# Miniprotein binders against q9bqp7: the designs that were tried, part 90

Target 1, 240 residues: q9bqp7
Amino acid sequence: VPQNWFPIFNPERSDKPNASDPSVPLKIPLQRNVIPSVTRVLQQTMTKQQVFLLERWKQRMILELGEDGFKEYTSNVFLQGKRFHEALESILSPQETLKERDENLLKSGYIESVQHILKDVSGVRALESAVQHETLNYIGLLDCVAEYQGKLCVIDWKTSEKPKPFIQSTFDNPLQVVAYMGAMNHDTNYSFQVQCGLIVVAYKDGSPAHPHFMDAELCSQYWTKWLLRLEEYTEKKKNQ

## First folded at step 6 (miniprotein)

Design y33
Fold by ESMFold2-Fast, scan of step 6:
Structure y33 (fold): chain B 240 residues (1-240), chain A 94 residues (1-94)
Amino acid sequence: as target 1 above (240 residues)
Amino acid sequence: SREELWERIFELIEKGDKEEALRLLREYIEKYPDNPDALFLVAELLYDMGRPEEARKVLERAKELAKKTGDPELIEYVEFLERLIERLLEELKK
């Protein structure tokens, strides 16, 4: 059990899926004090297993591509992910000016991959928006908060070269989602309650994206694991 | 415990004590035979120690486990290690 246990859901907020507040902004800029980000916490607390797998993956890629080829590959993966997120923000934004980029960005295989998921997404509440957990002192930049098949979700868009049909294949992604969820539920800049998560893994070849829906029970289970990672990060920082 | 044994194995690898790490890995595999990562780690450790024939034998066991799992990442990792071991075997023959 984590020493700094805190609930993922806020008892003072509505747990209804249709909770809405038009005064809540769609996008809040990230505030980067000395407070650690979700991504930083996860990166600094990788298990020995995860570090091993990452190192072996790097060796495999270097074997196939050479060192220069590996650097180019990594840069291209990063750029493709960035452009995918920019395209989704544009597609889901209700603002006309942000949609001017749609036509060129929609030609991506990743965007083709996610089309069937997007048809089930509505009621967008946040896009590329900053969250901060005021009590646990961490920040994050979430991709999207919207209704997926009628349920309000923190939605995380991922790109992948390989099929990820099981949630276990997405590594720390469930932890990332619940960390954002817990932060948003306790961030005074927002007024609604999110209880569900969705990880969408899109594929370069346009094959149908895999949606990994996380109900409230599953989110609570991953929240406990996130709190353990946050505790490990805090302890590691104290020992430096 | 499982986690303590696994942590100790990686500490030994980081220190370069490959012989002792290999000993503890064999104990780990006996207790937890369903973990393919332990078999991969043995194969890589044997490769680093210049023992590619032994690495190949361990990798055959890991390959069987990966096929039963159907995990594409594990299958791909087996193929990576096969190429690595074959290159070393070719180098040593020269």
Scores: ipSAE 0.014, ipTM 0.358, lowest interface PAE 7.8, mean pLDDT 80

Design y34
Fold by ESMFold2-Fast, scan of step 6:
Structure y34 (fold): chain B 240 residues (1-240), chain A 94 residues (1-94)
Amino acid sequence: as target 1 above (240 residues)
Amino acid sequence: SREELWERIFELIEKGDKEEALRLLREYIEKYPDNPDALFLVAELLYDMGRPEEARKVLERAKELAKKTGDPELIEYVEWLERLIERLLEELKK
């Protein structure tokens, strides 16, 4: 699809605060249907290089852990990520009191890792919330929309065993973030405009998380790449 | 472009044309000598082709560049492949 026909930002939306903006973060439930998710589109359109690298990683892990050990490892990674997201949703939700929260469950290396980032996060507008781009026909579930250092961002929380000091080390994560941003900006369930992204990579050992801020220009560049992946997905589906 | 050449190399590897992939990788390295990923891939192909001594020599160069780059993922990949090559070399001595 032509990039100039489907802009990431909605010209009919303002980035200025609205008096009618909800004081409670939005949490629109994800409705599963035939419309593809951002994650599915990206998984179905991996490059030859990405497929090769993933296969080599799997081979290495299976050699070290065995097939059953590899399955347990990947299951544990998924569970740790889920718990991390649940803890962050609890921390960032203004509706919960400490009496209703188990402080011990929120004390993990990942939460320690992200403390310095959380200090700069405020004005939370959405948590674990569904987005849909009605015109481009894709859906997603974003982690968080909040102000980071005064700028409204789609924030994506990631866990990693290894340092990811460069945005290039986060692979398709920038595409995921801008896909959510473009969907939210054109979703009637939301009234605000998001122009920035933030990928936060947290570490199990409590080492300081790496923030990867994406300004409007960088988001526009990755949006172009996301549209190409979406077009590739659509063409593959037609050829089935 | 650099990206087109990189994709072509992986397509050749997928199709099993390892000799042609090595040829294009050598061209890639001539143009981009500081890219450790290319040297790592040459070492993998040499290992797969049953040429572990040549693979080890190339991997030593990739290891030096990876350390200078500071990419922890690449450093781990180099160390993993180094272990595989060393094991194969020991088995061939038997």
Scores: ipSAE 0.015, ipTM 0.452, lowest interface PAE 6.2, mean pLDDT 80

Design y35
Fold by ESMFold2-Fast, scan of step 6:
Structure y35 (fold): chain B 240 residues (1-240), chain A 94 residues (1-94)
Amino acid sequence: as target 1 above (240 residues)
Amino acid sequence: SREELWERIFELIEKGDKEEALRLLREYIEKYPDNPDALFLVAELLYDMGRPEEARKVLERAKELAKKTGDPELIEYVEYLERLIERLLEELKK
């Protein structure tokens, strides 16, 4: 159990739209601060097991591609991920704003991969938007908040190319999602409540994306684990 | 002593004592049978030691755990290791 427990959900909020909600999705810019981001907390509190798995993946990739090939590969993975997120933001944003970009980006294998998921996404409330937990003192930039199959979700888009998948901590993606959720639920810039998460892994070859839906119970379980990682980060920061 | 056992296992791997690492990993798996990362590590070590048939058997167990969790990263990692092991098995038969 975390020593400084705080609830993920805000009982004063509803997942139903209200009159104060904007007609367009929110996009609050991330302000630079000394307050740590979700990504920084997770990177600084990786277990020895997680570090080992990442190093093993790097070794195998370098052995196959060479040092220069590995750097080019990782650069391309990040660039493709960035373009995929930009494409999704464009697709989910009002056409009048990003029309030209929408047409070009729809040709991607990653976008083809995620089509079946997108058919079930509606009611977009936030895109590429900053969240801050004022009480727990962390920030983040979430990908998307929208209804998936009728349930309001924090949605995190991931890319993977076969046959060389990028290996990350398998348990950190759920932690990232609930960290954003808890922050948004207590951030004064937002008025609604999110209780569900969705992690979507899209594939470069257009193979159907894998959705991982997280209901409120599962989100609560991962929230406890996120609080432990945040406490570990805070303690390590004191012992620099 | 879960974290102490993990630390010892990784020290043995760095040292190159893969057989002893496998022994401790088997102890870990008996105590914590639902941890897929331990099964992945066993499969990786067996692959590195030129024992791809045994690696394949262990990976079958990891695959079942991945299906139960529904974690897309876990499923993807299983698929990655399956391809890696299958390629080695094919090369050995050529």
Scores: ipSAE 0.012, ipTM 0.256, lowest interface PAE 8.5, mean pLDDT 79

Design y36
Fold by ESMFold2-Fast, scan of step 6:
Structure y36 (fold): chain B 240 residues (1-240), chain A 94 residues (1-94)
Amino acid sequence: as target 1 above (240 residues)
Amino acid sequence: SREELWERIFELIEKGDKEEALRLLREYIEKYPDNPDALFLVAELLYDMGRPEEARKVLERAKELAKKTGDPELILYVELLERLIERLLEELKK
């Protein structure tokens, strides 16, 4: 158990219906601050072995692709991810505007990959929205909060060029999802109590995306691991 | 401690003292034979030292263990090193 243990679910949170709320999902802007982000905490608390292997992988990629080739590769991966998220936000937004949908953003193997998942997604509550844990002092930008197969989930969209059929293959993604969940459950900008997570890994070749559903029990298990990473981050920051 | 041993291994690799790093890694592997990270580092060092046949043998073991753990970073790294070893072996055959 972490020294600064805190519950993932808010016992004071009410599930009151928001009948008078607009039909547009929430999109709270991310504020610039000294408060660490979820991704920063995770990056700063990698094991020494993980850091070493990542650096050696980078060196081997540079050897294989060349300096410029590696830079182009990483830029393309980033751009593909960004475009995938933009397309999903457009698809899931119920808002009709004068602006035409970008046809090119909707034409990708990644969007084809995720179609069968999207059929089971409804009741979108938040898109590309900032969360802050009031007590634990961290922030994040979550992708989506919506019902997946009838369960309200924090949904995280991932792109991959290699199959990830096991949740263990998704790196720190489960920790990222529960960190966002815990923050949203204690963020006064939201009224939702979210108990489930979903990691969706989409593939460039259009192969069916792998959904990794996380029930409340699994989320609680990963939450404890996230609290340990957050504690480690805080401790390392004091020593620098 | 384990952490002190890894620290020494990484320092030796960065300094280019690869033979000494291999010696310490072999000590580690004797105690922890199912650690894919240690096996991968041995294969990587052997490749860097121009010993691709030995690297291939060690990497085969690392590959099996990496797949069992489901560590995506290690799996990708193993596959990349496998391609580099194969290329070097083909070049030496010429």
Scores: ipSAE 0.007, ipTM 0.317, lowest interface PAE 8.8, mean pLDDT 78

Design y37
Fold by ESMFold2-Fast, scan of step 6:
Structure y37 (fold): chain B 240 residues (1-240), chain A 94 residues (1-94)
Amino acid sequence: as target 1 above (240 residues)
Amino acid sequence: SREELWERIFELIEKGDKEEALRLLREYIEKYPDNPDALFLVAELLYDMGRPEEARKVLERAKELAKKTGDPELIDYVELLERLIERLLEELKK
């Protein structure tokens, strides 16, 4: 799929706020059907290199922690990641929704890790919100759309442990961000344009999170790679 | 091509032909010197082969390139392998 036929940015949209923009962050519920999710496409089209490195990481973790220790570790990483996302949604949501959340979520080392990043985040437009690329026929659930240092971004919150969690994709985080961006930019439920991405890697020990900013040029480059992964997915599905 | 060479390297590793995999990895690194994954894989294979001092030497270069790419997950993976190498080196002293 040529990028010129399916551009990541929508020329009919602006990244500037206008009067039609909602004052409350959008939260469109994810409606599942036969349409593949971004996560499914990426998982089903991992390169041999990605699969090999993830399997080797798993084997090394088992050597360090033991079989039972590795199982406990991965289960705990999944749970901590879920709680981290819930806490961020609560922090960035209007106060009415925050009242319904457990305040214990706000005390994790991961939340301490992102405090300095959160100070630069404002103008939240979407939280835990479904996106669909109506032409390319894929769906996703993005974490956040907000201004980071004055730039409107799709923001993806990641937790990182030392050592690396098996359920995370080292290579696919930028692809996930641009896939959500392209979908949102062409989804009729949204009226604005996002041209930048931000991957925020938070640490369990509370050490400062690492922000990985993606400008429009970098997003366009990763968009081309996402389109290739999407085509690989559709071809594999047709041939099986 | 780059992808064909990687596929051959993985096939050799799966087959257990680690020496030939190392030879092809050295060829790969000469052609594509900025790929931290290739250096990481050399360190990984050397560790698996019971050659931790050589693994440590290669891993330091892989660590520097991983930091240059800015991929925190690769950096964490490199640090994991570094800890395993150091543990093996300490055990070999006994």
Scores: ipSAE 0.018, ipTM 0.506, lowest interface PAE 6.0, mean pLDDT 79

Design y38
Fold by ESMFold2-Fast, scan of step 6:
Structure y38 (fold): chain B 240 residues (1-240), chain A 94 residues (1-94)
Amino acid sequence: as target 1 above (240 residues)
Amino acid sequence: SREELWERIFELIEKGDKEEALRLLREYIEKYPDNPDALFLVAELLYDMGRPEEARKVLERAKELAKKTGDPELIYYVELLERLIERLLEELKK
């Protein structure tokens, strides 16, 4: 257990819709400064196993594609992920954007992959929105907060070339989701409570996306692990 | 715990203490024989230590388990290491 443990859920908040809730999803812009982001914390506190496997993967890819080919490959993966997120924001936003008019964006295999998930998503409350945990002092940019099958969730959209049929195969993604959840639950820019998470892994070939639902108990378990990673990050930063 | 033993093994690898890492990996595998990642790591260490014949034998077990799990990433690494081992064995023959 972390020494400076803090609860993930805010007992003063409700997950029920409120008449005072905005009709348009919140989109708080991310203001980057010296405060660490969730992704930075996770990257700088990877386990020794994760670091080793990542390095072996890089060596393997460079051997097959060359250094320039590897850079092109990683750039393409990043671009595809960015386009997927832009398409989802457009689809889920009640306000029309320029991206909504891009038929190529909306016809990607990744979008086809998530169609069966999207039909169960409603009541969107936040899209591409910044969160800050005011007490634990970290920031993040979450993808989506919406109801999935009637439950309010922090939803994280992922693209993958490899099947991810189990939550264990999504690595740090559960930690990322609960970190955003805990921050939002304690961020004064938001008034609602989120107690569930959803990781959606979409596939380029249009194969059905894999939803990994996280109930309140599972979120609490991963929250403890996130707090340990945050504590490790803080210690490492102090020693630099 | 399983996680503590796993972290210790990688710490030893980072320090370059490959013999001690290999010893702990054998203990790990005895307790968790169906983990293809552990078998792959043994094969990788043996290859790095210039012991390709032993690496090949362990990698065969890793390959069988990786195929059963259907993990495409691990299968990919196993096949890469297999090619590297065969290349090294051919060079040592000369």
Scores: ipSAE 0.012, ipTM 0.301, lowest interface PAE 8.1, mean pLDDT 80

Design y39
Fold by ESMFold2-Fast, scan of step 6:
Structure y39 (fold): chain B 240 residues (1-240), chain A 94 residues (1-94)
Amino acid sequence: as target 1 above (240 residues)
Amino acid sequence: SREELWERIFELIEKGDKEEALRLLREYIEKYPDNPDALFLVAELLYDMGRPEEARKVLERAKELAKKTGDPELIMYVELLERLIERLLEELKK
């Protein structure tokens, strides 16, 4: 259990829309400062097992592809993920006008993969938006906040390809989602409450994406684990 | 405890004490035979130590167990290490 526990949900907030809510999805810009990001905290507090597996995967990939091949591979995976996120933001934003480049990305296997999930997404409240937990001192940039099958969710879009997906800990994905959720629920730039999460894994070949829905109880469980990772990060930084 | 033994194993790996790490991993596997991560780690260490025949044998067991658990990330690691072991064995044969 974390020593400095803080609640994930804010009892003063509601997940229901009200008349004072903005008519357009929020997009608060991320301001870089000394406050750690969610991804930085997770990256700096990986378990010995996670570090070992990541380093071995990297070493093995370099042996198979060469150093230049590995750089090309990781660069392409990063670019494809970035384009996927940009395409999803364009699809979900009512104020964006699609450009020719974005239209080409809409025809990718990853976009085909998520079509059945997108049909159940509505009521978009935030897109590519910064969150900050002023009390716990961390920041993040979340992908999307919208209703999925009628429930307001923090939605995180992930890409995967076989046989060699770029390494990303599935365990850290739920931690990332609840970290954004807890920050948003206590960030003065937002007025609503999010209690559910959704991790969507899209596939390059267009096969149907896998949705991993997280209810309030599951989010609370992962929130405790996130607080432990944050505490570990703070302690490591203090001991430098 | 299970957690303490697992932490001790990784401490030994970080220190480069691979033989001692393998000894404790074998003890761990006897106590917790359904952990495919432990079997995969044995194969990884054997490969690193230049023992690819032994690595292949253990990796086959890890592969069977990983398929039962349905862990896609572990399956990916197993397949990658399998290809590297085959390449090393082919090179040694020459």
Scores: ipSAE 0.015, ipTM 0.447, lowest interface PAE 6.6, mean pLDDT 80

Design y4
Fold by ESMFold2-Fast, scan of step 6:
Order: structure tokens, then sequence, then C-alpha cells
Structure y4 (fold): chain B 240 residues (1-240), chain A 89 residues (1-89)
């Protein structure tokens, strides 16, 4: 158990829509990097097992593709992920202004992959928005907060390439989701409460995306694990 | 003990003592059967030793565990290793 426990949910907040809620999704820019980000905390607290497996995977990919091939592969994965997120933000935004690049983004296999998920997404509250936990001192940039099948969720969009899936320090997606959730629930820039998470894995070939729903109980379980990772990060930083 | 065992396994792999690493990994799997990390290492080690049929069998077990964890990244990793072994065998 973590030594310094803090609740993920805020009992003073509700997940129900309020008349005072903004009509457009919130998009708060990330302003500072002095405070550690969720991704930095997770990257710097990987177990020896996780580091070893990632290094072995990297060696196998380099052996298969060559140094230059591996660099090209990782660059392409990054670019595809960025474009996928930009397309989703455009699709989910109530603004109807389309640019030529947005039209091209909407035609990707990844977007086709998530169509059946998007049909169940409504009531978007935040898109590409910064969160900060003032008490626990971490920040993050979440992808989306919206209702999925009637439940308000922190939604994380992930891409996967078939037949050659790419992995980047990757076992921590549920921790990332709950870290954003806990930060948002205690961030004064937001007034609502999120209790559920959703990880959506989209496929390049357009095959149906896999949704991984996290109810409040599961989020609470992963929150405890996130607090342990944050504690490890804080202790590691003190001992440098 | 878990951390100490992993450190010893990594040391053996780095030194190229693959047989001893396999022995310790088998002991680890008996104690921690729900940890897919050890199965990935066994599969890679078996492949490096010229035993791809055994590596493929271990990866099937890793797939079952990855599904139980619900972690899509572990599932992708298993599929990547399986494909790598298939193409090079």
Amino acid sequence: as target 1 above (240 residues)
Amino acid sequence: SREELWERIFELIEKGDKEEALRLLREYIEKYPDNPDALFLVAELLYDMGRPEEARKVLERAKELAKKTGDPELIEYVELLERFIEERS
C-alpha cells in the first residue's frame, strides 16, 4: 500500500451535466514542465523487468529492420499516432470548420477502426486538455472526457499497427488513465467528476477497435498502483 | 526475493549463461505463474538457443496470460514475438 494515500474521487463533485457547464469542450493548454508529467513518472519508475523486456524488443526490431529501418518505423508510428489524435479531436469538436489536412486525417484506417466506438460517444466535456493535481504535484494532458454508452469517461486513444505492432513503454495505459482522472477530479479548472475510464485500441488496417472499459472499482484499484509509482518517483528524485 | 531472482536471471543472460538462466526462469514461473514477463524471456532465450518449436509453445501460454491481464500492449508484444519467431524459423 502507498504511505501517502489520497482519494481518486472528489465527494463534492457530480458526473451529471449542469446548466452552468460550457457548451464547448474544455481545452486547457499545458503550461509548465517543472512539475512531473504522468508519462515522465511512469517512464522513470519502470520495473527492471519492464526495462529489460523493452530493451529486448528494441534489439529484436533493430535486428529485423536495421538501424535506419527501426528509426523510420518508430518515426512513422509517432506520426500516425499524432494524426489519429488530431483527427479524433476534429471529429469530436462541435466546431465544423474543416481544413484540407483534417479531411485527409478523416480517411485513415485508424478512423475507420473506431467508427463503432464513436457512435457511442457523446457529451464531450474536454479534448486535449491539461490536468494538474495540486496536492500530489503532477500534471498531464488527457485525450478526451466524454460519455461512453452513457457513462462519463476519461478516454485514451491508442493506435496499433498490424501485422507489426509497435511498443513504447506500454504496460501502463490503465495507470495513465486513472492518473488523469484523479488529477481532473481535484483540478480547480474543472467542476465535474469522472469515475470511469476507456482505453480504445485502433487498428491501421481498419479492423474494429478494441474498447477496454474501466468501471469505478477497477479505476480505484489502478489508482492505488499509480500512487505507488508516484511515491517511487518522488523518493527516486530525493535520492539523486 | 523476487527482485533478487530477476537480477540474477538478467546477469546470467548478459553473461551468455543461457542454460542457467532457463533453469532460474523455470523456477520463477512455478512461483509466479501469472507473470507473462518470464514467459517472454523463456521464449526469446529458447529461440536464441535454436529451439523455435519450444519457443512457440511458451508464447501460446503467454498469450493466455496477456488476455487475462487485459493489457492490449502485452497482447501486441506476444503477437510481435510470435511473428518474429515464425519469420526466422
Scores: ipSAE 0.015, ipTM 0.423, lowest interface PAE 6.8, mean pLDDT 78

Design y40
Fold by ESMFold2-Fast, scan of step 6:
Structure y40 (fold): chain B 240 residues (1-240), chain A 94 residues (1-94)
Amino acid sequence: as target 1 above (240 residues)
Amino acid sequence: SREELWERIFELIEKGDKEEALRLLREYIEKYPDNPDALFLVAELLYDMGRPEEARKVLERAKELAKKTGDPLLIEYVELLERLIERLLEELKK
């Protein structure tokens, strides 16, 4: 159990729309800070198993593709992920006109992959927006907050470019989602309550994306694990 | 427990005691035969130790289990290791 336990949900907030809610999705810029990001905390507190299997995957990929091929692969994965996020932000943003959108981004395999998920997404409240947990002292940049099948979710968009090891699908994505959720629920820049998460894995070949829905109970379970990772990070920082 | 045994296996791998790690992995698989991750780890260690023939045999079992689970990432990981093992076996024939 975490020593400095703090609740993920804020009893003073509601998931229902308020008159004070902005008509356009929030996009608070991430400010550079000495306060650790969610991704840094997770990267610095990986288990021995996670580090071991990730390093082995890297070595296997290098053997398959060569050093230069691996660099090209990782560069392409990064660029495609960035493009996918840009396309989704454009699609979900009511301020963008159709004429201002890049038609090529809208036709990518990743976008085709998520079409059936997007049909169930509405009521977008935040896009590419910064969150900060002032009490627990961490920051993050979340992808999207919107209703999925009528439930308000922190939505995290992931791309999958083959081949990838099975173990990558288990790494920290749920922890990242609940970390953003807990921060947003206690961040004064936001007025609403999020109690659900959604991880969407989109495929380059256009195969149907896999949605992984996290209800409030599951979010609470992962929140406890996130708090343990945050404690590990804080302890490691003191001992360095 | 399952978690304690898994942690012990990784301690041995980090220490460089791959033979003892393989022994405990075989014990783990005996208790948890439907875990494809453990089979993949055995195949990976055998490959690392220069034992591709044994790695190939274990990977065939992992491949069968991966197809039953229907996990596309598992299937692709198996195919990657399969290609690397076959390449090493061709090299060793020379």
Scores: ipSAE 0.046, ipTM 0.495, lowest interface PAE 5.5, mean pLDDT 80

Design y41
Fold by ESMFold2-Fast, scan of step 6:
Structure y41 (fold): chain B 240 residues (1-240), chain A 94 residues (1-94)
Amino acid sequence: as target 1 above (240 residues)
Amino acid sequence: SREELWERIFELIEKGDKEEALRLLREYIEKYPDNPDALFLVAELLYDMGRPEEARKVLERAKELAKKTGDPYLIEYVELLERLIERLLEELKK
């Protein structure tokens, strides 16, 4: 159990639409400072088991692709993910205008993969937006906050290249989502309550994306795990 | 304690004592049967030791727990290991 427990949900907030909510999705820029990001906390607190499995995955991929092939693969995965996120932000933002580059992204298998999920997404409240937990002292950049099948969710868009999935986020995606949720729920830049998460895995070949919905109970369970990782990070920083 | 047993297991893996690591992992799994991480580690070690049939059985159990968790990348990691194990099984049948 974490010693410095803090609630994920804010009892003073509602997930219901409010007339004071902006008509355009919020996009607060991420300010870099000494405060750690969600990604940094997770990367620096990987368990020995996670490190072992990540190293084994790298070994297997290098055996299949070679050293240079593996580097090219990881660079390509990063670029495809970046472009996928840019395309989704454009699609979901009422203010965005598609550029020639962005139009090419709309023809990708990843966008085809996610079409059926997008049909169930509405009421977008935030896109590529910074969150900060002032009490717990961490920051993050979330992908999207919107209603999925009528429930307000922190939505995280992921890409997967079959048959060779990128494993780095395999163990921590739910922790990432709830960390953003808890920060947003206690960030004065936002007025609403998010109680659900959604991780969407889109596929390069256009096969239907897999949505992994996280209800309030599951989010609470992962929140406790996130608090333990944050506590471990803080302790490690004191002992560096 | 859970953490002490876990640390000991990784020390053995780092030393290359895979048989002893598997013994302690089986003890860990009996005490904490709902932890997919331990099952993943058993499957990885069995694969490395050239025991893909046993690895496949363990990974099937890990797959069921991963589905319960709802972690899409944990599910994809199961798929990666399944492909590696099936490839090895096919090579051994030849």
Scores: ipSAE 0.029, ipTM 0.443, lowest interface PAE 5.7, mean pLDDT 80

Design y42
Fold by ESMFold2-Fast, scan of step 6:
Structure y42 (fold): chain B 240 residues (1-240), chain A 94 residues (1-94)
Amino acid sequence: as target 1 above (240 residues)
Amino acid sequence: SREELWERIFELIEKGDKEEALRLLREYIEKYPDNPDALFLVAELLYDMGRPEEARKVLERAKELAKKTGDPDLIEYVELLERLIERLLEELKK
């Protein structure tokens, strides 16, 4: 159990859209400062098992691909993920600033992979938008807030290369989603309440993406685990 | 006791006491036979210790359980280790 518990949901907020909600998705820019990001907290508080498995994976991949091959592989995975997120933002945004580039991005296997998921996505309220938990003092950049099958969700888009995704990208995904959710629910830049999460794993070869829906109860369970990771991060920083 | 045993196993791995870590992992598996993470760690340690035949046998069971749990990271770890074990076994035939 966390020593400093704080609720994920804000009792003063509604999950229903109202007339004051903007018609254009919000995109609050992320400003770096001394406040830790969700990804920083998670990276600095990996379990011994996660650290061991990640280190072994790196060693095994280097054995398979060589030093230069491994660097190329990791660089390509990063670039593919970045382009996938850019394409999704373009698809879900009513405004397209780079139409010719966006056209090329829309042709990737990852976009084909998420086609059936996108059919169930509507009512987009935020895209590539910064969140800050004003009380717990952490920040993040969430991918998307939209209705999935009628439920308002924090949606996190993930790419998986066959044969291998990055180890950490899967283990902590639910924690990342609820951390963004809790921050948004208590961030004065937003007026609505999110109670559900969705992790979508897209595949390079275009095979159907896997949606992992998180209802309010599951989000509350992962929120407790996120609070423990945040406390662990704070404790480690004090003991340096 | 489950969490304490798990933490002790990783302490032994960090210290390089692979034989003792393997012994405790076997105790863990007796109590929790359907945990694919524990079976994978046994295979990983056996591979590191130059015992690829034993690693292969344990990894096959880990693979089946990983498929049932639907843990994509573990499935990919298993497949990578499987390829390396088969490569080592081919090299040892020479």
Scores: ipSAE 0.199, ipTM 0.633, lowest interface PAE 4.3, mean pLDDT 82

